VH-VL binders against Jasmonate-induced protein homolog. Designs and how they scored, part 2

Target 1, 185 residues: Jasmonate-induced protein homolog, of Atriplex canescens (Fourwing saltbush) (Calligonum canescens) (p42764)
Amino acid sequence: MASTQAMGMTEQQKKSVDEMVEKATNMGVNVQAQNSAVVSMINQTNVSMTFNENHNWSGSVVGTGYPKSIPTKQSRQFIHQGDAKDGSQGAVVYYGSNANGEPCGWLLAWCAPTNVTPTKPNRVYVDCGAQSKFDTISWDTIKAKLDVGPATTNFTDVDTETTIAAGVTSTGSFASVGAAFGLST
Below, E stands for the ipSAE of ESMFold2; O stands for the ipSAE of ESMFold2 at other seeds; V2 stands for 0.75 times the mean of E and O plus 0.25 times the DockQ between their complexes.

## First folded at step 2 (VH-VL)

Design a4 (framework fv_axatilimab)
Fold by ESMFold2-Fast, scan of step 2:
Order: C-alpha cells, then sequence, then structure tokens
Structure a4 (fold): chain C 185 residues (1-185), chain A 125 residues (1-125), chain B 107 residues (1-107)
C-alpha cells in the first residue's frame, strides 16, 4: 500500500525526491505553468530508461511531451496540463533493467487537483518490478490506490531489487511532482 | 521527398530466420526527431505493429513477439533492419516499414506518416 | 495491451452519404490516435493524426473527433475513390495497436 511504504523511505530517497520536486518547481516557474502537474524524474539505475506508456484520468501532457528516454543518473521533466474540473491526474511507465540486466518497469501516478483542499489533496502512487508486471495494467486498480494515496510514497520490489519513491506538493498555481526510479541495492 | 522500400526474401521455410531491410530517403535517423517502424498484415487480416527504432537508437518491440524480434539501424546507409527468428506459416504476411513522426515537438507518441510499398513474405515448406 | 475495437467491421454506402467509423480503446489514449486508409493491394495512407489533425493533401471531407476512449472518423460526403478499408491506430502506449479495420464499399 502507498501509505505504509512512504514511512520506509530512505534518507537518499527523501533527498532525491526533494531535489526532483525542486527541479519541477523551477521549471514550472520558468514556463509559467498554471493548473498543471510539473513532473521531474531521476533515473538512479545503471542503464537508460525508456518511455513505454502513459494514462490520463484527467488532463493531458503538453509542450515537449513525455521524455523518450531518461539516461542513467540524469533527470528529465514534463508538464501535464490539468482539466478545469479535476485537474491533472495521470501516470507514466518507464522500462529499463535491474542490476542483473533483467527487464524491469517503473510506474508513477499522480493526482494534482485544480483546487487543492484537505478533501482534495495532492497524491502519488508508485509501483515497480519485472517488466511483465506492466504488460496488462489495470488502470482502475491504480486509480483506486491513487485516490487514497499520500503526498509522498515509496515502494521496493524484493524480487527484482527495484525501488521507486515520489512526492507531490503545490508550488503556487501548479503542482510539483518529484520521482526517483532506482535499485534497492 | 520521403520514400521507404522494403527488401528481403519472398519465401522462408519454417524455423528459419527472416531478415528484412528498409531503405529510405528524404530524411535521416541521425539528427531528425523521427524513427522507423515495422508493421505486418497477413492476407485479408488487420495490421499488426512489430517494432520501432528511433534516431537516438531507442527500440520498442511488440511483447507478443519480442523474444523473436531484433531491430537495428545503420544511419550511414539510411537502413533499418528487422530480424524475426523461428518463422512459422502463421507469420505469412505483407511486411511494411514506415516512418514514425512527431511534427515539431518532442513526441514520445509517434504515428506513421509515410509507408513503404510492402514486401510479401510467404512461410511454407 | 490497449485493445482497439473498430465498428462497424464493414459497411455499404452510396456516393454522397455521410459515413462514420468508430474506434473504441480499452483505456484512455489521450488523443494519440491516427486514421489510415488502405486500398486493395496498397500500403496504408495517413488521413488523420492526433485524433483530429488532417494530414496535408487529404480532402477536407475527412475529419476526426473524439477523446478519451471514444473516437470517430467521418467522411462528410462519400466519393467513389473512398472505397477502402480504414484502420485506427493508438500510439499512446507500447505495443502500438490497430483496430480490426472497417471495409467501406460504395453501392
Amino acid sequence: as target 1 above (185 residues)
Amino acid sequence: EVTLKESGPALVKPTQTLTLTCTFSGFSLSTSEVGVGWIRQPPGKALEWLANIYWDNDKYYNPSLKNRLTISKDTSKNQVVLTMTNMDPVDTATYYCARTYGSGSYYTEYYFDYWGQGTMVTVSS
Amino acid sequence: DIQMTQSPSSLSASVGDRVTITCLASQDISNYLAWYQQKPGKAPKLLIYDASSLQSGVPSRFSGSGSGTDYTLTISSLQPEDFATYYCLQHNSYPYTFGGGTKVEIK
């Protein structure tokens, strides 16, 4: 579950998420993003990661689109413009490899309402593991988990030794989402 | 203008490996935000996507066939090569290469804008 | 995988008729949908990209609309040269998936 996993975030993951949130905030300010989620992702794996899939519950990606690749040890950003009623709610899946060269995937989902309130807060949900885990994604299941998720979260898949951490915060008229895709070893 | 043309064997025996080459002109895979994909169509059936390769060497494969497919490019020759192992009669189809394109933006969601004429591959003993 | 259900599988219409072809995605594809026309023995030709953008050189009688999971291709006044099979493609996620095709026959 997302809330239990958030409590187990490592100090390195906290620092990485905070740095990514800061990059998202700086991008959002520079391009004057409004009613959007500005997302910054860092690849902490040993190989490049490639974009595989997105899903929109509300809103759509704008500008330069989703980054095609995230090189090892580098970060990439995108902007997801929110719908007037429900804001920005979406997900991305990137593929890469674990330490043993096995194909793996990382999934980041976010919810950034147009008007953030205590009853409609910013939320994230994450998942990772074997690439085959993402061959048939139940978006309804992910949405249900996202809808009760916290503003910061993490998950580690023991079988593949992959990990992912994310956080979201409001930074003026947009939300800043930071995520770290990584290995648990 | 933009042109693509497929080449390869017209007949392949079961269990053999198919190698198809797409030769193109009017664009480059070195500096352009483009790619080349492979699509097949069995006689009288729908189109089925096989694989994409992009200017930055990113590769994507249809997961139902990924253990059989390899896509590569030779930017200097303006060629993209697809190999498919362990051919079976059900793989009999017209094979197309097509340019993947996203006009003027960093498209991660490319569509096919120009297609080759297709090359018919029959898998039979 | 995202499944693209195209309907109808075939239709027969008269010249001048308004024809609509529907493409339903099993998941939201964020308008990353293209429409192709394929004449017998020929390669597919791009008509519409990003759900509603008309490809250069394609007649204005063709239009695309829709959002989320529900998309349509419309031919406002069918012409004899429009005899063909039409395919939709979602390019939102990998694997890319095509609809099953709609064969348009002119009466």
Scores: ipSAE 0.006, ipTM 0.500, lowest interface PAE 12.8, mean pLDDT 87

Design a5 (framework fv_axatilimab; at its last look DockQ between E and O 0.27; V2 from the best seeds 0.00; counts 0 for: pae E 12.0 > 2)
Fold by ESMFold2-Fast, scan of step 2:
Structure a5 (fold): chain C 185 residues (1-185), chain A 122 residues (1-122), chain B 107 residues (1-107)
Amino acid sequence: as target 1 above (185 residues)
Amino acid sequence: EVTLKESGPALVKPTQTLTLTCTFSGFSLSTRGVGVGWIRQPPGKALEWLANIYWDDDKYYNPSLKNRLTISKDTSKNQVVLTMTNMDPVDTATYYCAHRLGEYSSGWFDPWGQGTMVTVSS
Amino acid sequence: DIQMTQSPSSLSASVGDRVTITCLASQDIYNYLAWYQQKPGKAPKLLIYAASSLQSGVPSRFSGSGSGTDYTLTISSLQPEDFATYYCQQANSFPLTFGGGTKVEIK
């Protein structure tokens, strides 16, 4: 099972995505529906991260759901099944800590249309910083930013010294979304 | 509020082309995520989806009827037009246009137009 | 194409009865299922979307449940205005497909 993965994914993440796709297929989840997104997140911080919230613009998580935690220096994956027209469009927020032990958050939003075209491309939007930044999220504002976003992006919050990088690509069977939640130090 | 209304001929002869117009208000078909669908229902039978057109001009057709159907929009007039070629008596049905709920609630139709009855006979 | 099979095709019920209608998809549709109500001579009206979400203005006696391939519409206490034909519809894949309908008639 050799799938083209999102740019910026580690080799271990790519292997984990392939293993998750195989496991999900064996459990009856159709990850080759062209409107599925397989999302891989790697925690490059020094502590475990915990799931805080999600938002669905199009589609919903399937299978075992969102990983409740991502241990330090490990990756976790989930599958998000999109609708027939708009595909998979969603967001997740995970909480953790920076190098100084300050509470921080990381936000990943993705848009993986069912039919990718130049006018309807794969997109990502990322944000990170102090946890309080995510206490009140305007999902309409995030969607507006996502809708003009690139297929690969990164952001560093200088104040908290946190960073996030993400990308999305079509594999021909599903969309592969990768993100690295990290520190700039 | 969102409203839609179908218009077109009530009677069509076999082999002729049917043209139906959906005129709507309360939304713009240039708004991201919005679409309009056409659904038909023969007398006493189930609903059958025909075609959808979306804000980005994407078009989807029922494969069983694909070679007979054309859907188009005129965003400035708030209209969607469905054309169906080579009409047959089995195409006798009430034809509905319906608002496809936006991107956040994709794939469902609400509200629907009142429907227009098209009878195909010689 | 995803085939949607509704059961029963028709049922007779009395006011106050609990009515259950089932919709079976030929493959997993991931909760991309809607339920519509159609009264004689009128256009369908959306009752439930995303398998279990109640549309605004629809009475709370209507509920949807299910997952995967098996979905159910329940009317907890049938009212006189509920005598109608009910249709399910999947939106997981094109073409969009409807069930054959379930006619709820007065006993």
Scores: ipSAE 0.138, ipTM 0.696, lowest interface PAE 5.3, mean pLDDT 88
Fold by ESMFold2, look of step 6:
Structure a5 (fold): chain C 185 residues (1-185), chain A 122 residues (1-122), chain B 107 residues (1-107)
Amino acid sequence: as target 1 above (185 residues)
Amino acid sequence: EVTLKESGPALVKPTQTLTLTCTFSGFSLSTRGVGVGWIRQPPGKALEWLANIYWDDDKYYNPSLKNRLTISKDTSKNQVVLTMTNMDPVDTATYYCAHRLGEYSSGWFDPWGQGTMVTVSS
Amino acid sequence: DIQMTQSPSSLSASVGDRVTITCLASQDIYNYLAWYQQKPGKAPKLLIYAASSLQSGVPSRFSGSGSGTDYTLTISSLQPEDFATYYCQQANSFPLTFGGGTKVEIK
């Protein structure tokens, strides 16, 4: 399950993240996922989102890969298989637009250690904003933030009025990651 | 409800180009997550995947056929076309087209067309 | 490419027998595995997806199990209509690959 104590998350964001964690858990159980992050993302914007890129610090996507698109008001899932030493650590970027039709991006990063402990917990990092923000990504900078990040988090870009929230929890042999890609009020 | 049917020549000579058409009903390739695949089966042998095409025109090919394949769709006609160049007797097989279940349901094929037998001989 | 090794290549069984067919992947496929049934002169029919999920309309005597590289199709009590060839197929990554098939024959 997702943490409901995410810093700065609205009640609706908490509910959406919890629902996505539940979907990831159900998928992970159904496919008997092991040493992996099962990731579920919901598009709460008014247009479809398209896959832009991924990054791997450890592990790789399995199955049919990253969803190529996420239709408006729908969710999509993928499984990222961890390696034996460092588990599953990766990121994805999806593109869409804000309410004014301006191009925007949403970034989700996660860390799902092979063995979760109080000193090596599951972690998430999120970012969103103008699409140009993602033209040149510093993955070292994101990794540094992820390595000290919480199990739940959000971010709102005031200029584009975009928002993103995410949470991660352990479910038996895998981690369940839920994320909500959206627009702020 | 969902049906697919393969059409094309039953006999092809070596070096010719094979063109197969999959005509389907009960679904649309404009629907997000929907795909169509081609699979072949030589007489008495196992199934071999050839290519997939998806609603967003994304395409995947079996690399063992080294660029001999081209797949395309005509969404308004509910058709998918497979073209295979430089045919050889080893390509003699029954060719199937099949509906791919949902965008995130993994790469399962259901249902399949009845298949069309293509013989390559001089 | 992920190789799928299916065994046995053929077997003979009587009506009522419990039949087990094995599929081995050359690397982990994380339960992205389907089982198909093919009768002579017919197209394949999906039986099991995601290693263990039964497709709609498939009798409950069919079941799938396994994980990692080792997967099994079981027919708990073989019926006359079950004499066919069975194929596994991995969907972990492209290119999609099938096992060599298992022909189940009348004993």
Scores: ipSAE 0.007, ipTM 0.518, lowest interface PAE 12.0, mean pLDDT 88
Fold by ESMFold2 at other seeds, look of step 6:
Structure a5 (fold): chain C 185 residues (1-185), chain A 122 residues (1-122), chain B 107 residues (1-107)
Amino acid sequence: as target 1 above (185 residues)
Amino acid sequence: EVTLKESGPALVKPTQTLTLTCTFSGFSLSTRGVGVGWIRQPPGKALEWLANIYWDDDKYYNPSLKNRLTISKDTSKNQVVLTMTNMDPVDTATYYCAHRLGEYSSGWFDPWGQGTMVTVSS
Amino acid sequence: DIQMTQSPSSLSASVGDRVTITCLASQDIYNYLAWYQQKPGKAPKLLIYAASSLQSGVPSRFSGSGSGTDYTLTISSLQPEDFATYYCQQANSFPLTFGGGTKVEIK
């Protein structure tokens, strides 16, 4: 091996994800969420983001549903209610633009088991890049990655200069998911 | 102590625009998670949700009213205003405003204002 | 839109009776369900939120239960002040919708 590369969030990404986890926690407590993923996303790009699609492996969105848009430099939240057996497992895709005005997408996926154990932990998966990357999504491939994924992760697409980071933690009766959708530096 | 009070005309003619004001105290619409909703009840009939507005100026309307509704807030005056266009006798009802808590999520109304009766007739 | 079907539309009962009111949603609402009490000429009052949680200041004779699409409000021992109309409301998705109401009257 000529070198090894450490993988991890930058200090700014970690701060942003921690703030979004805190927002998700506060929301979940306030609405008395149970067996669910409470998700908070911040748009750190220069344009508004628009909801494209979701996918459910287990559970479904409740309340007011998925935010239709996320204004630049603002956050939005939703609650994904888990089923009794498998908890909350889902994904969302938002579209926006990079600094050059090129169409891009950001994908966030999560797994929040009904009961967290050492063999069934909370997990996240992220992806981003050109909008065309999301024209045909293999949800089976994403699920396979999610099933072995970590509680925190990030990804940067060098071609579009987009980046995404996410984290998940348990908060008593529900999981708090935080994500930052952004541009790389 | 949280209180809300509805104000507006008791009588409106068909085709006119109704404007109702909700004046509240004990909370602020600058507080994260806070919202106000409007609900109506025709005499002797069930409750019907009309619109919600939240601290971040997000707004939701009952689609059955065909975009006749506009909701707005004045945070400095502790007021929320509902405007309903093209009034018809079937819109005769008691109109309530109510306190709601939630950030883009489900929630419940507590407390409610006393309500204001609006009659639509010529 | 989620339709809320409330049963019965009215009932007559005596003080001390156990009263049960049901509310059926047209799809799963994940316990995002509230119950309100309304007396003539008055605004509704929140009794139960999140299907089973008792609102502060509400007497313990009121309880809520159910899950999925099927929800129930129970009054364990009816009191004179409980003669009113009761409404359920789903808070799962917009538009927010109410049941048709159940009028509880003195037998």
Scores: ipSAE 0.007, ipTM 0.540, lowest interface PAE 10.8, mean pLDDT 88
ESMFold2, look of step 3: ipSAE 0.006; ipTM 0.480
ESMFold2 (binder alone), look of step 3: mean pLDDT 92; pTM 0.945
ESMFold2 at other seeds, look of step 3: ipSAE 0.006; ipTM 0.589
ESMFold2 (binder alone), look of step 6: mean pLDDT 92; pTM 0.945

Design a6 (framework fv_axatilimab)
Fold by ESMFold2-Fast, scan of step 2:
Structure a6 (fold): chain C 185 residues (1-185), chain A 125 residues (1-125), chain B 107 residues (1-107)
Amino acid sequence: as target 1 above (185 residues)
Amino acid sequence: EVTLKESGPALVKPTQTLTLTCTFSGFSLSTYGMGVGWIRQPPGKALEWLANIYWNDDKYYNPSLKNRLTISKDTSKNQVVLTMTNMDPVDTATYYCARMDYGGYSETYYGMDVWGQGTMVTVSS
Amino acid sequence: DIQMTQSPSSLSASVGDRVTITCLASQGISSYLAWYQQKPGKAPKLLIYGASSLQSGVPSRFSGSGSGTDYTLTISSLQPEDFATYYCQQYDNLPYTFGGGTKVEIK
């Protein structure tokens, strides 16, 4: 379902993801993050998005937690502290609406291992579409897709005209994750 | 330090196209999170948002006027231009441009923090 | 579109009075609300953003409160220079929408 690599992204999505990665990097440096995923998300939709749920495969969110809402055209950040063995592996789901006012969801999953290697690299997985798609999530299925995911990815759901793009990079002792939740029109 | 100034015609005839320019200083529209919006106010009425343009050239329009509005920017000249087609007497209003700042170090939308003085546009025969 | 209902539409008060202006959103806006002051013949000026954060340079007698759909602007002790029309604005959803305004007249 999700497209592989930056080649599937629009120029705008690539720029937005890169800007979010930079914002995550600046935050991580400022708070001296270690063995963490620092995540920056931008809401490119026309309405606010609200936090729906999260899942932890390893690690947990710290500080003020997951942003409860992301206003239209705004970005929000969080830090997910990894455990000593497997690092930071988690997912978030935000709900909002598409251009037609239909309820939609956006899912971002990341894997930022304690030690990045060619066989265990930083990776992301994304999905979006109708809100009902996320009423019952198979976290095992998401994990399987994340485990073979790329460092950059995007997905467009043509039925709801929703998009999501994400990327992850290593920065010193933490990983920077950037994501753009959007509409295809 | 930060200033915005609207310019354009004071009088427009019905069915004509209005073109307004916002010239600003003290900030750049190449900076992440920065945008410029247009707002109008008919005499004695409330404020009405028209359109926004952002650092990344993202453009947003009030749906009630979308087919009539075009917004563009020239980042090197520090200018934002709004075009509105098929003017009607009901479009008589003071038109403002304003800065949209999505925040500095700790991201927060700060509202429309700096406004131009406004330019009065009268639509009549 | 989110409808912003502002009340009262006008009020008259004396210097030193406590003034309260309310703003009701047709749906929850998560405190993404700004308040503006507009003096006759002038452009609006930002007073408060995020429902309760005072803009730099704005006197401490101004305060904002509220959550969900219900928001309030309070002027604790009205001064002559506070004669103006006040507008609330939501920035949670596009299109951005403003309240109808509250005209504060000093007796």
Scores: ipSAE 0.006, ipTM 0.524, lowest interface PAE 14.3, mean pLDDT 87

Design a7 (framework fv_axatilimab)
Fold by ESMFold2-Fast, scan of step 2:
Structure a7 (fold): chain C 185 residues (1-185), chain A 123 residues (1-123), chain B 107 residues (1-107)
Amino acid sequence: as target 1 above (185 residues)
Amino acid sequence: EVTLKESGPALVKPTQTLTLTCTFSGFSLDTSGVGVGWIRQPPGKALEWLANIYWDDDKYYNPSLKNRLTISKDTSKNQVVLTMTNMDPVDTATYYCAHTGYEYDSLGYFDYWGQGTMVTVSS
Amino acid sequence: DIQMTQSPSSLSASVGDRVTITCLASQSIYSYLAWYQQKPGKAPKLLIYAASSLQSGVPSRFSGSGSGTDYTLTISSLQPEDFATYYCQQLNSYPRTFGGGTKVEIK
C-alpha cells in the first residue's frame, strides 16, 4: 500500500519540497504567492513513470513545467501558480507499470483556492488503474469529484494492484500537495 | 568535454526536404534529464527555436512551423536528426544544435552549442 | 506563445561604459530566463541562466536581474571583447522564445 503520512508525504518528499522551494526562491521563482501550489510526487513502483497529460481548471504550471519522468523510488516536484480569483486547481496523469508489467496510470487532482475557508477548503482527488482507464478522461467528471473531495485521500485498484495516496495543506504562503504513486503488492 | 557538430547540405532547392544531423560527444541521450535542441538564425536576424528531443524520446516542436518538422535520435550513434519538409527561400539560415537539460537545476537552457551549418534555399 | 521584447535593438558604447539591456516578457516567466552573447560568425554563448546566475567562465562584469516580466542584463565596464549581439530567452513554457537581440556597437 502506498504510504499515507501527514499530508500524504514521505519524509523524503518533505525534504524535496523544502529543497525545491529554497532553490526556486534563490532563482527568483515566486513560490510564496498565496495562490501557488508546490506539488511533490513520489514513485513507489518498480519502474520509471512518464508524464502523460495535465489539465488546468485555474492557474498553470510555471518554471520547467511538469517532470517528464519520475524514476523508481524517487520524488519529483513542480510549481503551479494559481489565478487571483480561483487559485491553483489542476490535475496530472502519469503512466507506468504494475508488478506484472501491465500498463497503468495514476491521476492526481488538487484544489488550492486563493482564499481557503471551510466552504472552499483545500481538496484532492486521486484515481489509478489500467492505462486504458485514462485514454479518454472526462475532466468535468473529475472536477465534480474534486469539488467534494477531502484534503487527504487514498485509493487502491484491486484489479491492477495499484494504489495512490495524496494530501494538501496550506503553509500560509502557498499550498503544499503531496502524492505517492504505488503498488499494493 | 561536451561538443556538438551539425552536418547536412549547404544548398537546398525550394519544395525539397532538408535533413540535418547533430553528432555529439561528452554526454549520452540515454542519461536522464538530457536533451538536444535545434535553433536557426536567418542572416542578420534573431534566433528561432525549432525543436527539442529528450532522453526519453519526448519531442517538442515550434508550432509556427506546423507539421514540417521531425526530430529523432539514435542514442547508439550519439546523433540527433532534424527533418524539415517543403523548404522555402525564407528558411535560409544557419542551423544550430545545442545541449539542454530537463532537470530542475538546469532549467532547460542551451549551455553548449555546435558551430552551426549554413543552409541556403535557392533555385 | 510568450513574446520577448528586447530594448534597445542596438546601442553604441565606449570601452569602460556601463551598458544596460532590457528584456520584457508578454507574461510572467518567473525568472526562467537566460542571456546569450553572440559574436559575428560564431554560435551563441550562454552568459546567465535563471535570470541572475552567472555561467562558469563568464566575467563578473556581466550581471542579470529582474523578476516577473521585466529583466535586465548589465555590463558594468564594457571591454573590447564585449561588442556583440545579446539575446534573452524564456524557458517558462513551450515554444521556447528568444528576444529580437540587442547589438552593442563601438561608439
Scores: ipSAE 0.006, ipTM 0.505, lowest interface PAE 10.2, mean pLDDT 85

Design a8 (framework fv_axatilimab)
Fold by ESMFold2-Fast, scan of step 2:
Structure a8 (fold): chain C 185 residues (1-185), chain A 124 residues (1-124), chain B 107 residues (1-107)
Amino acid sequence: as target 1 above (185 residues)
Amino acid sequence: EVTLKESGPALVKPTQTLTLTCTFSGFSLSTSGVSVGWIRQPPGKALEWLANIDWDDDKYYNPSLKNRLTISKDTSKNQVVLTMTNMDPVDTATYYCARIHYDILTGSYYMDVWGQGTMVTVSS
Amino acid sequence: DIQMTQSPSSLSASVGDRVTITCLASQGIRNYLAWYQQKPGKAPKLLIYAASTLQSGVPSRFSGSGSGTDYTLTISSLQPEDFATYYCQQYYSYPFTFGGGTKVEIK
């Protein structure tokens, strides 16, 4: 697999996004709407990851919903359809374990505005660490971090030896969000 | 039929405050995806966007005019008001209000219906 | 601010001519571009949005094309009512900005 510190999507993730777009079109989801986000997550840990929680600031998940699990070394996708003004703004938390078998969590938050401007740019915010860190999430705090976030980012938690990298890019038809959930060792 | 009409003083002295009112019909600023903006055009010059106000009361201003602009709406009267402080002869222009439409499928913000414009001259 | 540069500033044309007007953005604007027509003493009228989508009621002789930073308005066969000034406008980024205008005059 590609480095967990890489800011871009892997070739496997790009292929998976293309497949998800095709599947969504066949299900009647218009991913050409500019306010849709196609989110691809790759599990670079040694165990399967499980969906724990989501939050919506603007828009909602469509189609088959959030993947309930992401098997080790595989990618999964979902589509989040935003509203006309604010676009797609949401977050997901997946649980798994680190190299020592300790319970850990990975959080991805994204902001893909319908009309991207310098004052309303594409943004991501990521966090990872011990699972207990995500037992009680302050979504207002996450939103404040997201609102000043860059379009690409990475973070490593030294205590748990976990890492996460993510980015968001507009394609002219939809926003593409990529994330890698991984270990630093 | 959608219409917008600007009203306000035709003559303003330097340093005074300009207040312009846009009165509209055929739509509501309570409707999701609708906003109203102000644009000006000095004689023989290009169009310049000034400010807009959205259905949810979000306000946007041209940074070049800093703290001089205030935009507000009165939904019960179907009016949008623009206030501009410290008027100068360079602010002489025709002032337009326009309806701005947000199209969710294309992500577009476009000015689909304009008022006739009102000429404001700033001189001593 | 995104700068919008229109060319030419003015042109002379005859009825039946094909007229092309260019609009260049100082950065990519993702087709968030509108074209307006303004006749002397009148308010602007929307012709095209999303770079290439005709507004309802606009004659098919008007078309828009382009992507990224380079956009074009074409009038395939100029009619007497088309003599006007044309403006492009980006709505990708605040502040919204207009081109300097292209005046289409009779020969």
Scores: ipSAE 0.000, ipTM 0.476, lowest interface PAE 14.9, mean pLDDT 86

Design a9 (framework fv_axatilimab)
Fold by ESMFold2-Fast, scan of step 2:
Structure a9 (fold): chain C 185 residues (1-185), chain A 126 residues (1-126), chain B 107 residues (1-107)
Amino acid sequence: as target 1 above (185 residues)
Amino acid sequence: EVTLKESGPALVKPTQTLTLTCTFSGFSLSTSGVGVGWIRQPPGKALEWLANIYWDDYKYYNPSLKNRLTISKDTSKNQVVLTMTNMDPVDTATYYCAHKPTYYYGSGTPGYFDYWGQGTMVTVSS
Amino acid sequence: DIQMTQSPSSLSASVGDRVTITCLASQSISNYLAWYQQKPGKAPKLLIYAASRLQSGVPSRFSGSGSGTDYTLTISSLQPEDFATYYCQQSYDTPWTFGGGTKVEIK
């Protein structure tokens, strides 16, 4: 199972995650989101990224759905409506390429419970690397990692030189999730 | 409540090494996203950022001073230590440590300091 | 490094006046700007972060605005406790840099 903390988060990643969290927050207040995770993702790779798959543990995406693509150096957002019992818990996988043109994937998972408590906090899990890594995803394994995950995390895959950082926070009525998909080169 | 307090020598001779300790309460450096920074201010002059350390032990240094600075933490003691080598009279300043939030909840934006220690004056003279 | 230029370096105003302090960055900093208040002999106190967000406990007479390279701190009705030096700080890129300060003196 992959670790979410192979290397510390750079200042640029902290800034990018915070910017994405703010975009998510602004979107959420403008649409008056309730019991939702509002997610903002930025593609900091050199090519466009394409939506590959999602998984829902609780809740479901609403509105226009998951962005089909995230152009290079641009951000995209979506809203995931939580259920009354467990809130919003889901994951997305986007595919793209690293600096060498090798196929790579980036995975973002989040948990925004209906009632945030010390034992049930907002949390994220991230992973990235070769695209083949995501051909055989064990969603139970990802859920186990997410369940003990922090509110802010990062992971860098040395072999593919890919990196990902994410954070989640609550504004009271909804959770804001920010993520930066990138290269470590 | 978040509190921070700097401690260390008030007087340092030129060429000596300065060691400052920041002792804090009201937060933990084991909390994801949290950091502590050091900032200095020469008498009557502007603030200058020196270094940051984060929960994951990641360290950032002002490039103009990087070869002179070392920052470390002891999470169990709630302490952050800054060491600065080869002190010069131009380094005479009040040195502050400060809390750096990373999350958007309540005060989340990378790069600002929401709570500061009282500062410790360090004079460098022969 | 990103240079932060504050203007004016000092100003005098009367209680009740609207005071405006400006901060100019040498490149776009995408609202990664904070404002601090420092009273004589004391540590700086955070007033505003993310260019326009008021820190909890800070009076509503303080507000921040701006975008790109140009940012402003406004005090809508100056009070006696507001005489202090104000500093802007960019957090867009390392090293983080502060402006030279603006000293506000109540006439």
Scores: ipSAE 0.000, ipTM 0.515, lowest interface PAE 12.1, mean pLDDT 87

